# Miniprotein binders against q96jn8r1131to1294, part 207

Target 1, 164 residues: q96jn8r1131to1294
Amino acid sequence: TLEFLENHGKNILLSNGNRTATRVASYNQGIVVINQPLVPQLLVQVRIDFLNRQWTSSLVLGVITCAPERLNFPASACALKRAAWLLRGRGVFHNGLKICEKFGPNLDTCPEGTILGLRLDSSGGLHLHVNGVDQGVAVPDVPQPCHALVDLYGQCEQVTIVNP
Below, E stands for the ipSAE of ESMFold2; O stands for the ipSAE of OpenDDE; V2 stands for 0.75 times the mean of E and O plus 0.25 times the DockQ between their complexes.

## First folded at step 17 (miniprotein)

Design W112 (at its last look DockQ between E and O 0.86; V2 from the best seeds 0.85)
Fold by OpenDDE base, look of step 17:
Structure W112 (fold): chain B 164 residues (1-164), chain A 83 residues (1-83)
Amino acid sequence: as target 1 above (164 residues)
Amino acid sequence: SKEEDLFKEAEEFAKLALEMLERGDYMYAAEYYLLAAEEALEAGNPELAFEYARKAIEYAKKNGNPEFLEEAEELLEKIKEEL
């Protein structure tokens, strides 16, 4: 069963069998990691449950290739300077730096109810799915094993892991 | 060199901060300036680190994030020790 790990950002409260993550304070400290590593063809999806419009920006999606159980999470995913590939807004980031300006839809403007997915293809390409639609390869070659990461940042205050 | 690479990374973070400012995102701006400050400090450029840290503090204040503000201020104090 896909769940969020107990090792998470300080402002996260897990519920629903650790399938729901809620950021209960401020706009940051909201990083969560899904327990099972991404393996080829496994589609991991989260639904945006609640947005708080008092903040700017929104959730970050991505993967980490370090051991998530002992990771000391920074306040935000943008501060992950190693072993991290992230999707934020329309950009793709690697170890904190932008490697692509425009990819897929703007994550900052996804409304509540949007289902976002990550999937590795057989070549190690990381795909973004939006409401069931494959947006293509965001990262062409991701080291394995890797774990899906969600940063409940800014407007995004709650997400839930959903099955395909 | 490693220091040169760190310096370049610091500048890249600062650029990202500016991009965030351009779209009115002071939260990420503050965070990127903090990152820039950290990298600049590690690169052996405390003067530049100081500048970035001050900017981080400035925008942290605008965001009303006391915990982040405290972190930025602590970094500033650390930087001052290297000046």
Scores: ipSAE 0.867, ipTM 0.936, lowest interface PAE 0.6, mean pLDDT 96
Fold by ESMFold2, look of step 17:
Structure W112 (fold): chain B 164 residues (1-164), chain A 83 residues (1-83)
Amino acid sequence: as target 1 above (164 residues)
Amino acid sequence: SKEEDLFKEAEEFAKLALEMLERGDYMYAAEYYLLAAEEALEAGNPELAFEYARKAIEYAKKNGNPEFLEEAEELLEKIKEEL
């Protein structure tokens, strides 16, 4: 079963059988990682449960290509300077640097209840799904193995892993 | 060279910090300025790293995160040793 790893940001409280992550303090230190590598045909989905709209930016999602169990997470995913491909706002980032200005919808405006999904295609392309709708290839050839990552940043205070 | 790449990376983080400032996101602005300072220092440009670290501290003071502020101040002290 898909769960968030026990190794996570220090402001995260896991609940609901480790399928729900809540940021319980501050605006950062909210990185969580899915416990199984992302493989073709596996759709990892999280639901945005709670947002605090006082912040301007919201969650980040993406993948890391290094082993997550012993990784020392930075305060925010933006500081992952290796082995990371991330979606933030409308941008795509590789190792902290923006590589695409505009992909898919603006994640900073997704409302509570939005279901966000990540999957690899057969060519290693990383796809974003929004409420079941494939947004296309965000990253064309992600190395495997990789793990899905969510940073409960700013607006985003709670997400839950949901079944496809 | 590696130094040229690190310097370019520092400039890209500083651009991201400015983008966040334009949106009023002082938390990301501070975080990106700290990244810019780290990369500038690694690139062998402690004067630029100093200016970026000062900006990281400036915006960190606005966001109420004392742990981050302490981290940024520690980096500034490290940078001063290279000046």
Scores: ipSAE 0.828, ipTM 0.914, lowest interface PAE 0.8, mean pLDDT 93
ESMFold2 (binder alone), look of step 17: mean pLDDT 87; pTM 0.869

Design W113 (at its last look DockQ between E and O 0.83; V2 from the best seeds 0.83)
Fold by ESMFold2, look of step 17:
Structure W113 (fold): chain B 164 residues (1-164), chain A 83 residues (1-83)
Amino acid sequence: as target 1 above (164 residues)
Amino acid sequence: SKEEDLFKEAEEFAKLALEMLERGDRMYAAEYYLLAAEEALEAGNPELAFEYARKAIEYAKKNGNEEFLEEAEELLEKIKEEL
């Protein structure tokens, strides 16, 4: 089943059979990765469980194309300068740099209970789902294999993997 | 050239830092200024790297993230060696 990898940011505590990730300190060091690569028929979904509105920005969602088991993660996903495609706020980022100003809803305003999903389509396009609704293609041609990543940044203190 | 590409990336990170400041996100601004400083130093512009590193430190001080501040101050000292 889908679980968060044991290799994660240093401020993360895994629980609930490694299906729940909690950021227990500070505002960063909260990167987690799903334990198997995306394939076209796989929908990875996480629920936002807890937010701390002391912070301005919230979680980052996306994929990396490097094998995640032994990576040294940076403190924040914004510093992933290679092999990374990320959604933050309303922007799409490739290797740290913005490539699209507006895609889908603003992730920084998603409330607790929001279910966010990632999947590949048959053409290798990366789709975002919000509460079961497909937002379209964020990234048209993601190299495979790729691995779903969440950065529990700022406001976002806990997410849980949920099944469809 | 490689230096021109690195300088362009430094400017993009600084632009992202300014966007985060407009939103009131001082910690993301600090993170992007640190990335901008690293790229500017690699591009051979230590004066610009110095400005970016000082801004990274300035915006990070309020929130008490000691690890980030140590990293940023180490970069600042490295930049000073190139001035």
Scores: ipSAE 0.795, ipTM 0.895, lowest interface PAE 0.9, mean pLDDT 92
Fold by OpenDDE base, look of step 17:
Structure W113 (fold): chain B 164 residues (1-164), chain A 83 residues (1-83)
Amino acid sequence: as target 1 above (164 residues)
Amino acid sequence: SKEEDLFKEAEEFAKLALEMLERGDRMYAAEYYLLAAEEALEAGNPELAFEYARKAIEYAKKNGNEEFLEEAEELLEKIKEEL
């Protein structure tokens, strides 16, 4: 069963069998990692449950290739300076630096109810799915094993892992 | 060199900070300035680190994030030790 790991950002409260993550304070410290590593053809999806419009920006999606159980989470995913590939807004980031300006829809403007997915293809390409639609390869070659990461940042205050 | 690479990375983070500011995002701006400060410090440029840290602190205050502010201030103190 896909769940968020107990090792998570300071402002996260897990519920619903650790399938729901809620950021209960501030706008950051909201990183969560899904327990099972991404393997080829496994589609991991989260639904945006609640947005708080008093903040700017929104959730970050991505993968980490380090051991998530031992990870000391920074305040936000943008501070992951190693072993991290992230999707934020329309950009793709690697170890904190922007490697692509425009990819897929703008994550910052996804409304509540949006279902976002990550999937590795057989070539190690990381795909973004939005409401069931494959947006293409965001990262062409991701080292394995890797774990899906969600940063409940800014407006995004709650997400839930959903099955395809 | 490694230090040169760190310095360049610091500048890249600072650029990202500015980009965020241009979009009206003070939250990420603060965070990128903090990152820039850290890298600048590691690069052996405490003066530049100091500048970035101060900016991080500035926007942290504007953001009302006390925890982040504390982190930035702690970094500032470390930087001061190298000045």
Scores: ipSAE 0.872, ipTM 0.936, lowest interface PAE 0.6, mean pLDDT 96
ESMFold2 (binder alone), look of step 17: mean pLDDT 86; pTM 0.863

Design W114 (at its last look DockQ between E and O 0.84; V2 from the best seeds 0.00; counts 0 for: pae E 2.5 > 1.5)
Fold by OpenDDE base, look of step 17:
Structure W114 (fold): chain B 164 residues (1-164), chain A 83 residues (1-83)
Amino acid sequence: as target 1 above (164 residues)
Amino acid sequence: SKEEDLFKEAEEFAKLALEMLERGDYMYAAEYYMLAAEEALEAGNPELAFEYARKAIEYAKKNGNEEFLEMAEELLEKIKEEL
């Protein structure tokens, strides 16, 4: 069963069998990692449950290739300076640096109810799915094993892992 | 060299901070200035680190994030030890 790991950002409260993550304070410290590593053709999806409009920006999606159980989470995903590939807004980031300006829809403007997915293809390409639609390869070659990461940042205050 | 690479990375983070500021995103601006400060310090440039840390503090205050502010101030104190 897909769940968020107990090792998470300090402002996160897990519920619903660790399938729901809620950021209960401020706008950051909201990183969560899904327990099972991404394997080819496994689609991991989260639904945006609640947006708090008092903040700016929104959730970050991505993968990490380090051991998630031992990870000391920074305040935000953008501070992951190693072993991290992230999707934020329309950009793609690697170890904190922007490697692509425009990819897929703007994550900052996804409304509540949006279902976002990550999937590795057989070539190690990381795909973004939005409401079931494959947006293409965001990262062409991701080292394995890797774990899906969600940063409940800014407006995004709650997400839930959902099955396809 | 490694230090040169770190310095360049610091500058890249600072550029990202500026980009965030251009769109009015003070939250990520603070985040990136913090990163820039850390990398500048690692690069052996405490003076530059100091400047970035101060900016991180500035926007942390603007964002009203006390915890982040505290972190930035702690970094600033660390930087001061290297000046």
Scores: ipSAE 0.875, ipTM 0.937, lowest interface PAE 0.6, mean pLDDT 96
Fold by ESMFold2, look of step 17:
Structure W114 (fold): chain B 164 residues (1-164), chain A 83 residues (1-83)
Amino acid sequence: as target 1 above (164 residues)
Amino acid sequence: SKEEDLFKEAEEFAKLALEMLERGDYMYAAEYYMLAAEEALEAGNPELAFEYARKAIEYAKKNGNEEFLEMAEELLEKIKEEL
């Protein structure tokens, strides 16, 4: 079963059998990682449960290719300088640097109830899904194994894994 | 060279910080200035790292997050040791 890993950001509380992550303080320290690597045919989906529009930016989605169980997380995903591909706003970032200016919808504007998904295709391409609709290939060749990551940043205070 | 690459990365993070500042996103602006400072320090330019760390502190203060401000101040103290 898909669950958030117990190794997570300092401001995260896990609930609902580790399928719900809540950021309980501040605006950062909210990185969570899915406990199983992405494989072809596996769609990892999270629903945005709660947003606080006091903040400017919202959640970050992505993948890491290093083993996550003992990883020391930075305060925010933007500080991941190796083994990371991230979707933030409309940008795609590799190891903290922008590699694509515009892909998919603006994640900073996704409302509560939005279901966001990540999967690998057979070529190792990373796909974003929004409410069940494939947005195409964000990153064409992600090294495997990799794990899905969510940073409950800024506006985003709670997400829930919606796959069994 | 590795030093040239690190310096270029520091400049790219500083540009990202300026973009976020233009949007009024002080949280990301401070984060990117801390990243720029770390890269400049690793590139062997502690004077530039110090300047970036001071900017990180400035925008961490505007954001009002005390824990993040402490992180930025700790980075500045580390950089001072290399000056």
Scores: ipSAE 0.379, ipTM 0.643, lowest interface PAE 2.5, mean pLDDT 88
ESMFold2 (binder alone), look of step 17: mean pLDDT 87; pTM 0.866

Design W115 (at its last look DockQ between E and O 0.88; V2 from the best seeds 0.85)
Fold by ESMFold2, look of step 17:
Structure W115 (fold): chain B 164 residues (1-164), chain A 83 residues (1-83)
Amino acid sequence: as target 1 above (164 residues)
Amino acid sequence: SKEEDLFKEAEEFAKLALEMLERGDYMYAAEYYLLAAEEALEAGNPELAFEYARKAIEFAKKNGNEEFLEEAEELLEKIKEEL
């Protein structure tokens, strides 16, 4: 069963059988990781439960290719300078630097109730799903094993893992 | 070279900081300037690192995040030792 890993950002409180992550302070320190690596048939989905529109930017999601159980997370996913491919706003980032200006919808404008999904295709391509709709390949060849990550940044104060 | 790569990364982080500043996102602006400062220092350009760290501190003060501000101030003091 998919759960958020107990190793997470310091402002995160896990609940609902570790399927719900809430950022309980500030705007950062909200990194969470799914407890098993992505495989081609696995669709990892989270629902945006609560947003605070006070902040300009919202959640980040993507993958890391290093083992997450003992990783010391930075305050924000933007500081993951190794082994990370991330989607923020409409951009795709590799190790903190932008590699694609526009992919999929703008994550900073996704409303509460949006269901965001990540999966690998048979070629190792990373796909984003939005409300069940495949947005295509964000990253064409992600090294494996890789682990799904969400940064409850800024606007995003709570997400819940949901089944496809 | 390694230093040229680090310098390019510092410039890209600074560009990202400016993008965030244009959107009024002072949290990301501060974080990206701090990353730019770290890369510039590792690239052997402490003068540029100083400028980026000073900007990170400027925008960190707008955020109210004391932990980040302390981190940025520590980096600035480290940079000063290499000027």
Scores: ipSAE 0.818, ipTM 0.912, lowest interface PAE 0.8, mean pLDDT 93
Fold by OpenDDE base, look of step 17:
Structure W115 (fold): chain B 164 residues (1-164), chain A 83 residues (1-83)
Amino acid sequence: as target 1 above (164 residues)
Amino acid sequence: SKEEDLFKEAEEFAKLALEMLERGDYMYAAEYYLLAAEEALEAGNPELAFEYARKAIEFAKKNGNEEFLEEAEELLEKIKEEL
């Protein structure tokens, strides 16, 4: 069963069998990692449950290739300077630096109810799915094993892992 | 060199910070300036680190994030030791 790991950002409260993550304070410290590593053809999806419009920006999606159980989470995903590939807004980031300006829809403007997915293809390409639609390869070659990461940042205050 | 690479990375983070400011995102601006400060310090450029840290602090205050502010201030103190 897909769940968020107990090792998470300090402002996160897990519920619903650790399938729901809620950021209960501030706008950051909201990183969560899904327990099972991404394997080819496994689609991991989260639904945006609640947006708090008092903040700016929104959730970050991505993968980490380090051991998530031992990871000391920074306040935000943008501070992951190693072993991290992230999707934020329309950009793709690797170890904190922007490697692509425009990819897929703008994550910052996804409304509540949006279902976002990550999937590795057989070539190690990381795909973004939005409401079931494959947006293409965001990262062409991701080292394995890797774990899906969600940063409940800014407006995004709650997400839930959903099955395809 | 490694230091040169760190310096370049610091500048990249600062550029990202500026980009965030241009779109009115003061939260990420603060965070990127903090990152820039850290990298600049690691690169052996405490003067530049100092400037970035101050900006991080500025926007931390603006964002009302006390925890982040504390982190930035701690970094600033560390930087001052290298000046």
Scores: ipSAE 0.876, ipTM 0.937, lowest interface PAE 0.6, mean pLDDT 96
ESMFold2 (binder alone), look of step 17: mean pLDDT 87; pTM 0.867

Design W116 (at its last look DockQ between E and O 0.88; V2 from the best seeds 0.85)
Fold by ESMFold2, look of step 17:
Structure W116 (fold): chain B 164 residues (1-164), chain A 83 residues (1-83)
Amino acid sequence: as target 1 above (164 residues)
Amino acid sequence: SKEEDLFKEAEEFAKLALEMLERGDYMYAAEYYLLAAEEALEAGNPELAFEYARKAIEWAKKNGNEEFLEEAEELLEKIKEEL
């Protein structure tokens, strides 16, 4: 079963059988990782449960290609300078640097209740799903194994893993 | 070379910081300036690293996270040793 990994950001409290992550302090230290690597038939979905619009930016979604169980996470996903492919706002980032200006919707404007999904296709392409709608390939050839990551940054205070 | 790559990455992080400033996102702006400072120092350019670290501190004070400010000040002191 899909759960958030016990190794997570310092400001995260896991609940609901480790399927719900809540950022309980500050605006950062909110990185969580799904406990199984992505495989082509696996769709990892999270629902945005709570937002605080006081902050400008919201959650980050993506993958890391290194083993997450003992990784020392930085305070924010933007500081992952190795083995990381991330979607933030409208942009796609590789190892902290922007490689695409616009892909899919602006994650900073997604409302509570939005269901965001990540999956690999048969060619290793990373797809974003938004409320069940495939947004296409964000990253064309992600190395495997990789794990789905969410950074509960800024606006985003809670997400829950949901079934497809 | 590795130094040239690190210098180019520092410039890209500084560019990202400016994008965040334009949006009024001072937390991300500060984080990107700190990343730029780290890359510039690793590239062997402590004068540029100093300017980026000072900017990281400046913008972090707008919405200050004390832990981030302590980290940024420590980097700034480390950079000063290389000047």
Scores: ipSAE 0.810, ipTM 0.907, lowest interface PAE 0.9, mean pLDDT 92
Fold by OpenDDE base, look of step 17:
Structure W116 (fold): chain B 164 residues (1-164), chain A 83 residues (1-83)
Amino acid sequence: as target 1 above (164 residues)
Amino acid sequence: SKEEDLFKEAEEFAKLALEMLERGDYMYAAEYYLLAAEEALEAGNPELAFEYARKAIEWAKKNGNEEFLEEAEELLEKIKEEL
């Protein structure tokens, strides 16, 4: 089953069989990684459970191609300078740098209850899903294996892995 | 060269920091300045690293994130050793 790895950001508390991640302090140190690697056509989804409006920005979604169990997590996903493709706001980032200015809906404004998904297509394209709607290819060619990453950043204080 | 690439990367992070500041996102601004500082230092430009680290500290204070502030200050001290 899909669950978050025990190796996670220091401000994360896992619950519900490691399917729920809660950031319990500050606005950062909230990176979690889903245990199973993304394989073609596997849709991994998380639901935004709780937003704390006192902070700015929100969760980051993406994938890493390094071994997640050995990853020393930085305070935020933006500091992942290798093997990382991230979706933040409307931007797409690779190894910390912006590679796309506008893609899909603004993740920073997704309300509680929003279900966000990641899926690899047969060509290695990484798709973003929002509430079941495929937003298209965010990253055209992602190396495999890769793992879905969620950074509970800023406003986003809790997410839960949900089944499609 | 690798150093040139690192330098360019530092500048890109600094640009991202400015972009964040423009939208009032002081959290990411601080973080990007810290990244810029790290890359600048790695690029062999401690002077530039120093500048970015100072900015990281500035906005870290604004954010009130003590842990991050401490990290930035530690980097600053490391940078000073290279000046």
Scores: ipSAE 0.863, ipTM 0.933, lowest interface PAE 0.6, mean pLDDT 96
ESMFold2 (binder alone), look of step 17: mean pLDDT 87; pTM 0.865

Design W117 (at its last look DockQ between E and O 0.82; V2 from the best seeds 0.80)
Fold by OpenDDE base, look of step 17:
Structure W117 (fold): chain B 164 residues (1-164), chain A 83 residues (1-83)
Amino acid sequence: as target 1 above (164 residues)
Amino acid sequence: SKEEDLFKEAEEFAKLALEMLERGDYMYAAEYYLLAAEEALEAGNPELAFEYARKAIEYAKKDGNEEFLEEAEELLEKIKEEL
């Protein structure tokens, strides 16, 4: 089953069989990684459960290609300088640098209840899904194995892994 | 060269910091300046690293993140050793 790993950001509390991540303090230190690596055609989805409007920005989605069990998480995903492809706002980032300005909907404005998904296609392209709708390839060639990463940043205080 | 690439990355991080400042996100701004400082230092430009680290500290203070502030200050001290 899909779960968040026990190795996570300092402010994360896992519940619901490690399928729910809640950031219980501050606005950062909220990175979580899903246990199973992404394989082609596996759709991994998380639902935004709770947004705290006191903060700015929101969750970051992406993948890492390093071993997640040994990863020392920075305070936020933007500080992942290696083996990281991230979706933040409408931007796509690789190892901290912006590689695309506008992709898909703005993650910073997704409301509670939004279901966000990541899927690798057969060519290694990373797709973003929003409420079941494939937004296209965010990253054309992602090294495998890779793990889905969620940074519960800013407004986003809780997410839950949901099945398709 | 590798150093040139690192320098360019530093500048890109600094640009990202500015973007974050425009939206009032001081934490991201601070983090990006810290990243910029690290890359600048690796690029062999401690002067530029110093500038970015200083900015990281500035916005970390505004954000009130003591843990990050400590990290930034540690980097600043490291940079000073190479000035």
Scores: ipSAE 0.741, ipTM 0.898, lowest interface PAE 0.7, mean pLDDT 95
Fold by ESMFold2, look of step 17:
Structure W117 (fold): chain B 164 residues (1-164), chain A 83 residues (1-83)
Amino acid sequence: as target 1 above (164 residues)
Amino acid sequence: SKEEDLFKEAEEFAKLALEMLERGDYMYAAEYYLLAAEEALEAGNPELAFEYARKAIEYAKKDGNEEFLEEAEELLEKIKEEL
């Protein structure tokens, strides 16, 4: 089954059989990673459970292509300068730097209850799904193996892995 | 060269910091300025790294956490050693 890895950001507590991640302090140190690599046509989905609108920005979604079990995570996903492809706001980032100004909806405005999904197509393209709707290819050629990553940043204080 | 690439990345992180300031997101602005400072220092430009680190500290004081502020101040002291 899909679960968040025990190796995660310092401010995360896992619950619900490691399918729910909660950021319990501050605005950062909230990186979590899904325990199984993405394979073509596997849709990994998380639901936004709780938002704190005090902060301006919200969660980051993406993938890392290095082994996550013993990786020393930075405080925030924006500092992942290697092996990382991330979606933040409407931007797409590779190794911390923006490569696309506008893709999909603005993640900073997604309300509680939104279900966000990631999948890898057969060509290595990374797709974003929002409430079941495929937004297209965010990144055309992601190396395998890769793992889905969520940074419970700022507004986003809790997410839960849900089945498609 | 590696140094030229690191310098360009520092500039891109500084541009990202400015984008966050335009949104009023002082925490991301501070984080991006800290990244810019780290890259500038690695690129062999400690004067630029110093300016970016000062900006990271400035914005971290608004809504940052103590851990980040301590980290940014430690980097600033490291940069001063290379000036």
Scores: ipSAE 0.842, ipTM 0.921, lowest interface PAE 0.7, mean pLDDT 93
ESMFold2 (binder alone), look of step 17: mean pLDDT 88; pTM 0.871

